# VHH binders against EKC/KEOPS complex subunit cgi121 (cgi121), part 97

Target 1, 174 residues: EKC/KEOPS complex subunit cgi121 (cgi121), of Schizosaccharomyces pombe (q9p7j3)
Amino acid sequence: MILPLFPETQVHVFVYENVSNCAAIHEQLISQNPIYDYAFLDAATILYKKQVYSAIIRALEDRRDEQMKTKTIHSEVILSLSPKTEISSAFRQFSMTKKSKNIVVVKIDSKLTEEEEFERLDKLVEGNRVEFSDEELQKLIDFKVLKKNYKLDPSTLENPLASILSSIALRGYS
Below, E stands for the ipSAE of ESMFold2; O stands for the ipSAE of OpenDDE; V2 stands for 0.75 times the mean of E and O plus 0.25 times the DockQ between their complexes.

## First folded at step 13 (VHH)

Design qj21 (from qi3 with T52A; framework vhh_6qgx_2; at its last look DockQ between E and O 0.90; V2 from the best seeds 0.77)
Fold by ESMFold2-Fast, scan of step 13:
Structure qj21 (fold): chain B 174 residues (1-174), chain A 123 residues (1-123)
Amino acid sequence: as target 1 above (174 residues)
Amino acid sequence: QVQLVESGGGLVQAGGSLRLSCAASGFTFSDYAMAWFRRAPGKEREFVAAIAYTGSSTFYTDSVKGRFTISRDHAKNTVSLQMNSLRPEDTAVYYCAATYAWDYWTPRAYDYWGQGTRVTVSA
């Protein structure tokens, strides 16, 4: 995909359901294995494509402005999903865990095509690929997790998009 | 409430050794990465060493590689830093810190911090 404000930045987003090896992937992430340089998110926390894109845009803006809070652009994406600029909390809220079953994987600055990244990720992830679409994400979301992460009240849960996007855009200011 | 308590600091001559310990309470220690940071007089905190929550991966700043060893004991909720071949430039207050993230080098990534223990290395 092409982001209007960052047309030279290659971005790929992948969704896997029924992943059986999350514990093994998590071990690679905490050991800083460079093969796993992606943002690995728990799909239970992602409801919309726009939620992911908003976090990517915020991370790229912070990189452009030399205001990144984390060491890597992929960690900055994880942080940018959070309504607060607390790195540890953002990882707890949005990163995949050993117990995750469905994941969203983001790659920024890929030198590979989308299909080449799929070939690479299919070797790392033991799960079923699904389309990155609002319809598929809605099947994987945990609304209790979403409500907690974005501090949503019951009235906003029926249409939370604006609240989520505002939280991402105003991260650290609200 | 969360608490990190450091011990083991002191005065030592160049070439000597010290072992720092940090006792953790008030959180699920086994879910958190642990790290040591230091601050020399007039400077900001710098990364020294970190250990993943599993204990299987360790990370060090280049100036201490081969001299310092970080370890953890899940049964005792402690993290330790064995410091060998100490140099005057290692003089600093040493801080224990905890994070859920695997952004080990960034002070901002750490939720919990101890009050520090002072290490002085004489020439």
Scores: ipSAE 0.792, ipTM 0.895, lowest interface PAE 0.6, mean pLDDT 91
Fold by OpenDDE, look of step 14:
Structure qj21 (fold): chain B 174 residues (1-174), chain A 123 residues (1-123)
Amino acid sequence: as target 1 above (174 residues)
Amino acid sequence: QVQLVESGGGLVQAGGSLRLSCAASGFTFSDYAMAWFRRAPGKEREFVAAIAYTGSSTFYTDSVKGRFTISRDHAKNTVSLQMNSLRPEDTAVYYCAATYAWDYWTPRAYDYWGQGTRVTVSA
């Protein structure tokens, strides 16, 4: 897909449930295998498509403005999901772990179609692809984790999206 | 409290060797990648080497490849840097650091830092 604000950058997002090889994927990430050049997110921490898009956009803006805090655009996406400025905290909060079961995978700067990218990614991920939608994400979310990550309280639970987006947008401004 | 305590620095002649050690405490050592950074006089802090939390992968800046070796001991909560064939340009304060992330080259990714140990390589 193409984001309106970044027409020259192709982005793909995939959701997998019941992934059996997250530990193996994690090993590839920590070893910096270039074949795994994606942002692997724990789906338990993602509630909305707009949450993911907001993080992607912020990462792209950071890159555009030469203000990236991390080494790679995909790491910047992970950081951009977090209301915290600490990179390790963002990874702890949002990145796929070896214990993850459901994941959201983001590819930025893809040279492939969505179908082609899926074929590549499908070789790496042993799980079931589901639709990237709020409906499917809602099935995978851990609200306890979500509440913790974004410090949601009863007053903000009525519209968690607004709170999440605000947290992403205002990171570093508190 | 979290502590990273470096040791092993000192004065050595060019071509010599040193082994730096960093003792970690106050956090779950096995969850963190460990790294060495260095800051030479008049220069910014730079990445030297990192080792993944599993110990299975190591990373080095180009200038030290083949000369330096990073290793870790999970039982002792230590990370070491074996420095061989030292050069005057290796002169710096060497810092131990820990990160939960795998953005190894990015100083800001590291949550914990040691106070550093000075390495001086004479010509």
Scores: ipSAE 0.872, ipTM 0.927, lowest interface PAE 0.6, mean pLDDT 95
Fold by ESMFold2, look of step 14:
Structure qj21 (fold): chain B 174 residues (1-174), chain A 123 residues (1-123)
Amino acid sequence: as target 1 above (174 residues)
Amino acid sequence: QVQLVESGGGLVQAGGSLRLSCAASGFTFSDYAMAWFRRAPGKEREFVAAIAYTGSSTFYTDSVKGRFTISRDHAKNTVSLQMNSLRPEDTAVYYCAATYAWDYWTPRAYDYWGQGTRVTVSA
């Protein structure tokens, strides 16, 4: 897709459930294999499409303004999901781990159509693709993890969207 | 209480060797990538070398490739930097650091830092 504020930047987002090779993918990420240049997120941490879009937009704004804190746009997406400014903590809280079962995968600056990018990504990920939708994300979320990552109290867990988006938007300003 | 304690610094003549060591405690060492950074007087901290948490991948700044070797020992919770063919421009305080991220080159990515060990290379 193309975000209205970034008309020349093609972005694709994919969701996979029941992924069997997260440990192998993780090994490729830590070794800096350029074939794996995506943001691999643990789906247990993602409840809304807007959560992912907000992080992508924040990362793209920081790149445009030469304010990126991390080396790649994909690592910047991982940081941008976090309410905190610490890069290592953001990776711990939101990135796919060796033990992840379901993932959200983001590609920024794609030169491929969605179908072509999917074909490439499908060679890397051993799992079942599902729709990137709030309905599917809700099936994969871990609310205990969501509460911890965004410091949500019981009263906000019923409709936490505004609290989550505020945390992403205000990171580093207070 | 997290601690990273560097040792092995000192004075050495150009062309010589030193081995730096960093003892880690207070965190799960096997989950973290380890790195060495250095700071010369009047300069900002710069990346020297990193090793992935598994020990399988290593990364070096260009000026030290072929001369420095980073390694880690999971049984002893240590990371080492073997520094060969030392040059006066290698003179700096050397810091070990730990991160969960794989953004190895960015000082801000590192959670934990040692206090540093001084290396002086004389002409």
Scores: ipSAE 0.577, ipTM 0.832, lowest interface PAE 1.7, mean pLDDT 91
ESMFold2 (binder alone), look of step 14: mean pLDDT 86; pTM 0.878

Design qj22 (from qi3 with T52D; framework vhh_6qgx_2)
Fold by ESMFold2-Fast, scan of step 13:
Structure qj22 (fold): chain B 174 residues (1-174), chain A 123 residues (1-123)
Amino acid sequence: as target 1 above (174 residues)
Amino acid sequence: QVQLVESGGGLVQAGGSLRLSCAASGFTFSDYAMAWFRRAPGKEREFVAAIDYTGSSTFYTDSVKGRFTISRDHAKNTVSLQMNSLRPEDTAVYYCAATYAWDYWTPRAYDYWGQGTRVTVSA
């Protein structure tokens, strides 16, 4: 995938359902194993492809402008999904947990082709890979989690896309 | 209400040892990584050491590797910093901090902070 504002940046997004080894993956993330240098998100928090792309673009803009709040671009993606600039809270809200069942995995600045990343991730994740599409994401979302993370009103919950994207774009204006 | 309470600071001569402790309450301690940061007079806050929520992985700034050891006790909701071979440059106020994130080196990543305990190392 090529982003118009960042044509030199390689971006890959993968979706896995029915993952059985989230606890093992989480252990590797907290130990800072460099093999796991990805943004591992809980699919229960992601409703649209545009939600993920907006967070990636915001993270890349902050890196370009030397305004990153976190140590890595992948942590910056996790932060950028949150409507606030509180790093710990963003991880609680959006990152995968030991109990996650479905995950979205983001890789930025890959030195590998998409096919090679597929091969690598399939060895790390014990689950079924599905298409990164709005249709597949909508099967995995938890609307209670989405409402809590973005503080959505009942009326906004019927069509939340604009509100979510606005929250990501205006992160820092709490 | 969340609280982190440090203890164990004091005055020690170069080459000596001190053990700092931090008692945590008001949150699920076992879900959080714990860290120690320090601030020397006239300087900014710097990372010292961190331990993940399981206690299996530890991280240190280069200047304290081999001299300091971070550990945690889940039964007592406590994190400790054993400081050996202390140097005058270790003189600072030491702060305990907690985060759910695994960005251990970034002060901004920490939700909760203690009030600090003063360590003075004389030459």
Scores: ipSAE 0.780, ipTM 0.893, lowest interface PAE 0.7, mean pLDDT 91

Design qj23 (from qi3 with Y53W; framework vhh_6qgx_2)
Fold by ESMFold2-Fast, scan of step 13:
Structure qj23 (fold): chain B 174 residues (1-174), chain A 123 residues (1-123)
Amino acid sequence: as target 1 above (174 residues)
Amino acid sequence: QVQLVESGGGLVQAGGSLRLSCAASGFTFSDYAMAWFRRAPGKEREFVAAITWTGSSTFYTDSVKGRFTISRDHAKNTVSLQMNSLRPEDTAVYYCAATYAWDYWTPRAYDYWGQGTRVTVSA
């Protein structure tokens, strides 16, 4: 995907169901293996495509403005999903764990095409790729996790999208 | 309540050794990466070393590689820093810290901090 405000930035987003090797992937992530330089998110925390894109845009804006709070752009995506600027909490809330079953994978600054990244990720992730769509994401979401992460109350339950996007855009100031 | 308590600091001659320990309580120790940071007088906190929650990987700042060794003991909820071949430039207050994130070098990534233990290395 090409982002209008960041036309030279290559962005790819992949969704995997029924992943059987999350513990192995998690070990590679905590060990800082460069092959795993992606944002690996727990799909239980993602309800909308716009949620992911808003976090990516916020991370890219922070990088452009020299305002990144984390060491890497992929860590900044994880942070940007959180309504707070607390890095450790954001990872606890949104990153994949060794017990995750469905994941969303974000790659920024890829020198590869989407097809080439897919071939690469298919070797790392033992699961079934599905379409990155609101329909597929809604099959994988955990509403208890979503409500807790964004502190959703009864006034936002009917349409949480606006609240989620506002939280991401105003991270650390709301 | 979360608490990190450092011990083992003191005065030592250049070329000597010290072992720092940090006792953790109030959280699930095995879910967190542990790190040591230091702050010399008039300076900001500097990363020293980190160990993953499994203990499988360690990270060091260049100036201490080969001289310092970080380790952890899950049974005792303790992280340790063995400091060998100490230099006057290692003089600082050493802080124990804990994070769930795998952004080990960024002080802002740590949600729990100890109060520090002072290390003085004389010429």
Scores: ipSAE 0.762, ipTM 0.879, lowest interface PAE 0.7, mean pLDDT 90

Design qj24 (from qi3 with Y53F; framework vhh_6qgx_2)
Fold by ESMFold2-Fast, scan of step 13:
Structure qj24 (fold): chain B 174 residues (1-174), chain A 123 residues (1-123)
Amino acid sequence: as target 1 above (174 residues)
Amino acid sequence: QVQLVESGGGLVQAGGSLRLSCAASGFTFSDYAMAWFRRAPGKEREFVAAITFTGSSTFYTDSVKGRFTISRDHAKNTVSLQMNSLRPEDTAVYYCAATYAWDYWTPRAYDYWGQGTRVTVSA
């Protein structure tokens, strides 16, 4: 995908359901295996395409402005999903775990096409690829997790998009 | 509630050894990566060593590789740093820290910190 403010940055987003090897992937992530240099998110935390795009844009803005709080752009995406600036908490809230079943995978600065990244990820992820669409994400979301992560009240939970996007975009600003 | 308590610091001659220990309580220890950071007089806080959630991988800053060994004991909720062949430049306050993230080198990534234990290495 091409982002208007970051046309030089190649971005790919993939969704996998019914993943059977999350424990193995998690072990590779914590061991800093460079082959796994992606943002691996728990799909239970993602409701909209715009939620992911907003976090990517925020991470890229922080990189552009030399204000990244984490070591890698992919870690910065995970942090940017959180309404707070606490890195460890953001990973707890949004990153995949050994118990995850559905995942969203983000690649930034890829030199490969989307299809080439699909081939690479298919070798790492044992699950079913689905379209990165609001319809598919809404099948995988856990609203209890979403409510807790964004501090949503019951009325906001009926249409949370604006609240989620505001939380991501305005994080750290007064 | 959450507490990290360091022990084992002291004064040692160059070439000597010390073992630092950190006792963790108030959280699920095995869900967290553990690390040691240090702050030398007049310096910023720097990364020393980290051990992953599972204990399967360790990471070290270049200046301590081959001299220091980090380890953890899940049954005792402790992390340890064995420091061998100590040098005067290792003089610092050593801090134990815990994080859920796998961004081990970044101090900001750590949720919980101990109060520190002082290590002085004389020439």
Scores: ipSAE 0.753, ipTM 0.879, lowest interface PAE 0.7, mean pLDDT 90

Design qj25 (from qi3 with T54E; framework vhh_6qgx_2)
Fold by ESMFold2-Fast, scan of step 13:
Structure qj25 (fold): chain B 174 residues (1-174), chain A 123 residues (1-123)
Amino acid sequence: as target 1 above (174 residues)
Amino acid sequence: QVQLVESGGGLVQAGGSLRLSCAASGFTFSDYAMAWFRRAPGKEREFVAAITYEGSSTFYTDSVKGRFTISRDHAKNTVSLQMNSLRPEDTAVYYCAATYAWDYWTPRAYDYWGQGTRVTVSA
């Protein structure tokens, strides 16, 4: 995929449901295995494609401006999903865990096509790939988790998109 | 009541050894990576060593590799740093820190910090 503001940057987003090896993947992530250099998100935290794109764009802006707060662009995506600038909290809120069942995987700066990344990820993830679409994401979201992560009140929860995007875009401002 | 309490610092001659300990309380210790950072007078905090939540992986800054060993004991909620072949350049206040993130080298990735324990290595 190509982002209008970052046309030279290769971005791929994959959604997997019914993943059986999240504990094994988590172990590789915490051990800093370079093969797993992706942002592995818990799908329970993602409601919209725009939510993921907004976090990617924020991370790329921070990299462009030499304002990254984390060691890698993929960690910066995880941080950028959070309404706060606290790295550890962002990982606790949005990253996959040993108990995750459905995941969203983001790759930035891929030298591979989407099909080639799928082939690579299929070796790492024991689950079913589904379309990266709002319809598929809405099947995997946990609204209690979403409400807690973005501090949504009951009225906002009926149409949370604008609030979520505002939280991502305005992260760390006033 | 999150607390990280360091102990074991002191004065030692070059070539000597010290063992630092950090006692953790008030959070689910087994969910957190633990690390040691140090700060020499007039310097910023620098990464020394980290250990993952189950002790499955360890990370070290180049200057301490082969000399320092980080370990953890889940039954006691402690992380330790065994420091061997100490050098005057190792003189610093050593801090214990905890993070849920797997960004071990970045001080701002850590939520919880101890107050520090002083290590002085004489020539």
Scores: ipSAE 0.757, ipTM 0.877, lowest interface PAE 0.7, mean pLDDT 90

Design qj26 (from qi3 with T54R; framework vhh_6qgx_2)
Fold by ESMFold2-Fast, scan of step 13:
Structure qj26 (fold): chain B 174 residues (1-174), chain A 123 residues (1-123)
Amino acid sequence: as target 1 above (174 residues)
Amino acid sequence: QVQLVESGGGLVQAGGSLRLSCAASGFTFSDYAMAWFRRAPGKEREFVAAITYRGSSTFYTDSVKGRFTISRDHAKNTVSLQMNSLRPEDTAVYYCAATYAWDYWTPRAYDYWGQGTRVTVSA
């Protein structure tokens, strides 16, 4: 996908459900295997497409402005989902774990088409690909995790989108 | 309370060796990557070495590769740095640090820090 604010940057987002090899993927991520250079997110933390896009846009803005807090653009996406600028905490909150079952995978600056990235990821991820849509994400979200990560109260739970997007946009300032 | 306590620093001649140790308490040590950073007088903290939570992978800055070895002992909740063939340029305060993230080179990625142990290498 092409983002209006970053038309030169190619972005792909994939959603997998019922993933059986999250422990193996996690080992590759911690070992810094370059084949796994993606942002691997726990789908339990993602409710909307706009949530992911807002984090991607914030990460790209920080890269453009030479204000990245992390070493890679994919780590910056993980950080950008968090309402705080605490890198370790953001990974605990949003990254996939060895116990994850459903994941969201983000690729930035791909040299491959979306179809080619899908073929590559299909070899790495043992699960079922589903559409990156609000409908599919809403089947995978854990509202207890979402509420904790964004500090949502009952008054915002019926329409949490604005609160989530504000938290991402104001990360480190609110 | 989370604590990281370094030991093993001191004065050594160029070409000598030192072994630094870091004792961890107050958190689940086995869930965290551990690293050593150093800060020379008047400079910022520099990455030295890191070890993953299972100890299966290690990372080093180029200037210490082949000379330094990082290791961890889960039974003792310790991380160690064996420093061989020391050079005057290795003179610094050495800090151990812990992170859940796999961004090992970035000081900001670390949750917990020790107070440091001083290493002086004489020419």
Scores: ipSAE 0.728, ipTM 0.864, lowest interface PAE 0.8, mean pLDDT 90

Design qj27 (from qi3 with T54K; framework vhh_6qgx_2)
Fold by ESMFold2-Fast, scan of step 13:
Structure qj27 (fold): chain B 174 residues (1-174), chain A 123 residues (1-123)
Amino acid sequence: as target 1 above (174 residues)
Amino acid sequence: QVQLVESGGGLVQAGGSLRLSCAASGFTFSDYAMAWFRRAPGKEREFVAAITYKGSSTFYTDSVKGRFTISRDHAKNTVSLQMNSLRPEDTAVYYCAATYAWDYWTPRAYDYWGQGTRVTVSA
């Protein structure tokens, strides 16, 4: 994928369903294993492709402007999904857990092609890769989780896209 | 209700040792990574050491590697920092902190902090 404001930044997004080894992956993430240098998100928190792209763009803008709040661009993506700038809370809200079943994986600054990243991730993730599409994401979302993370009321749950994107771009300040 | 209480600070001669302890209460200790940060007079908080929630991995800043050891005791809800071969440049207030994130080096990543315990190393 090509981002117009960051045309030389390589970005890949992968979606896995029915992942059986989330506990093992989580252990590698907390241990800072460099092989796992990706943003591993719980798919229960992601409703739209634009949601993920908005977080990526926000993270890249913060890196460009030397305003990153976390040590790595992948941690900054996790933070950027949150309507607040509280790092620990953002990880609790959006990162994968030992109990996750479906995950969204983001790679920024890849030295590899999408195909090569897929081959690498397929060895790390014991699950089924599906298309990164709104249709597939909408099969994996948990609306109770989404509502809590973005503080959505019943009226906004019927068309939450604008509210979610505003929360990411403006950190809930609209 | 959330509380981190440090102890064990004091005055010590260069080459000496101190053991700092941090007692945690009011949160699920076993879900959190624990860290020690320090602040020298007139400086910002810097990372010293961190231990993952299971205790399976530890991380240290270069200047303390081989001299300091971080450990945790889940039964007592404590994290400890054993400081050996202390140097005058180790003089600082030492803070215990807790985070759910795996961004261990960033002070902003920590949601709970203790009040600090002062360590003074004389030449």
Scores: ipSAE 0.744, ipTM 0.873, lowest interface PAE 0.8, mean pLDDT 90

Design qj28 (from qi3 with T54D G55S; framework vhh_6qgx_2)
Fold by ESMFold2-Fast, scan of step 13:
Structure qj28 (fold): chain B 174 residues (1-174), chain A 123 residues (1-123)
Amino acid sequence: as target 1 above (174 residues)
Amino acid sequence: QVQLVESGGGLVQAGGSLRLSCAASGFTFSDYAMAWFRRAPGKEREFVAAITYDSSSTFYTDSVKGRFTISRDHAKNTVSLQMNSLRPEDTAVYYCAATYAWDYWTPRAYDYWGQGTRVTVSA
C-alpha cells in the first residue's frame, strides 16, 4: 500500500502459514545472509495490517530523521513494533524463531515488483502463502503473546487496535 | 540475576597476546549471541567481535580481523576473545555483552553488559 509520507518507498508484505523450514531461515538471518534481508516476523504477534504499516511508517520516519537505532531498515521495523526502545527485547517479542510456524515478511526498498519478490520468497520459505489481510492474520495470532507484548488489560484485549497503534506511535514516551 | 563477569585484562607489550574470558549466568546463554566491545578513554563503545548463539558464525571489526578470535564454551557458559599481535590502538576497557537480536554491530542492541576488563598495550 502507498504510505502518505513515503510514496516513493517500495513496500511489500507477505504472509506464510504452515512453514516447515523456520529453523533454516533463522540460521540464515543470524548469519547475516544478504539474500534474507527482510523483516521476518512471527505471525503469532501480528493482529492487523495497520499494526505492520504503523511500524513501517515509524521506521521510515526514524530513517528520514537520521534517528534509526538499528543497523538496517528491516531491523528498525522489528524495533518499531515494540512499545519500548529496547532492540534485543523487540527481536525476542516479534521476530520469527526456529519454532515459528506462521510468518509475516516485510521488504522495504525492493527493486523488484511484488510478483518478483513472491517468486523469490516462495523459494526461500517452505509454506503456504496467504493474503495479507486482517482476516488471515486473525487466524494466526496468539492472543497471549499479543497481550504480553503490548501489556494489554483484559478489557482492551477484545478490541486492542487503538492501544496497539498508540503503543507503536508513542514508543518510548509512555 | 543476570551477570557477565570479564577477566584476563592486563598490561602487555606491542606484538604480545592476551586472552579475555567472560562468564555468563542468570539467563539462557544458549539463546543469546555474545560480543566484545571496547571503549578507549573519551571515546564511545566500539564493536570488536561477535559469535552467534550456536557458534555457526563470527563477526569482527576490520581492524582486528586475523588478529583476534572469538569463541564460546556452551558447557561452561563462557565466551572468550583471543587477542594476538596487539597494537597500542587496542588499548581500551573491553566489555562482554549479550543480545537476542542479530544486529551485532550496535551497542544499543545488547541488553546485558559486563563491568569491563582493562587492556593496556605499550610500545
Scores: ipSAE 0.769, ipTM 0.887, lowest interface PAE 0.7, mean pLDDT 90

Design qj29 (from qi3 with G55D; framework vhh_6qgx_2)
Fold by ESMFold2-Fast, scan of step 13:
Structure qj29 (fold): chain B 174 residues (1-174), chain A 123 residues (1-123)
Amino acid sequence: as target 1 above (174 residues)
Amino acid sequence: QVQLVESGGGLVQAGGSLRLSCAASGFTFSDYAMAWFRRAPGKEREFVAAITYTDSSTFYTDSVKGRFTISRDHAKNTVSLQMNSLRPEDTAVYYCAATYAWDYWTPRAYDYWGQGTRVTVSA
């Protein structure tokens, strides 16, 4: 995908369900294996395609403006999903864990096509790839996790999209 | 409450050794990476070493590679930094820190910090 505000930046987003090797992937992530240079998110935290795109756009804006708070663009995506600017908390809230079952994987700055990245990721992820769509994401979301991560109250939980997007755009700072 | 307490600092001559220890309490230690940072007089906080919560990987800044060794004792809930072949340039206050994130080099990624222990290396 090409983002209108960042036309030179290639972005790919993949969704996997029923992943059996999350513990092995997590070990590669904490060991900084460069083959795993992606943002690995827990699908329990993602309800909308727009949620992921908003975080990607925020991360790219921060990189453009030399205001990244993390070392890599993929870590910046994880941070950008959080309504706070605390890096450790954002990873606790949104990143894949060794116990995750469904994941969303983001690649930024790929020199590969979507299909080439899929072939690469399919070798790393032992699960079933599904379409990156609101319909598929809604099957994987955990509303208790979503409510906690975005501090949603009962008045916003029925239609949380605007609140989530606002939280990502503002990220705790006006 | 989360607390990290450093010990083992002191005065040593160039070429000497020191072992720093950090005792962690109040959190799930095994879920956190642990690191050592230092701040020399008149300088910013810089990364020294980190160890993953699984102990499978360690990371070092180039200036200490081969001289410093980071290790963890899960039973005692401690992380240690063995510092050998110390140089005057290693003079600093040393801080231990903990993070859930796998961004080990960025001070901002750490949400728990000790108060520091002073290391002075004389020429």
Scores: ipSAE 0.771, ipTM 0.879, lowest interface PAE 0.7, mean pLDDT 89

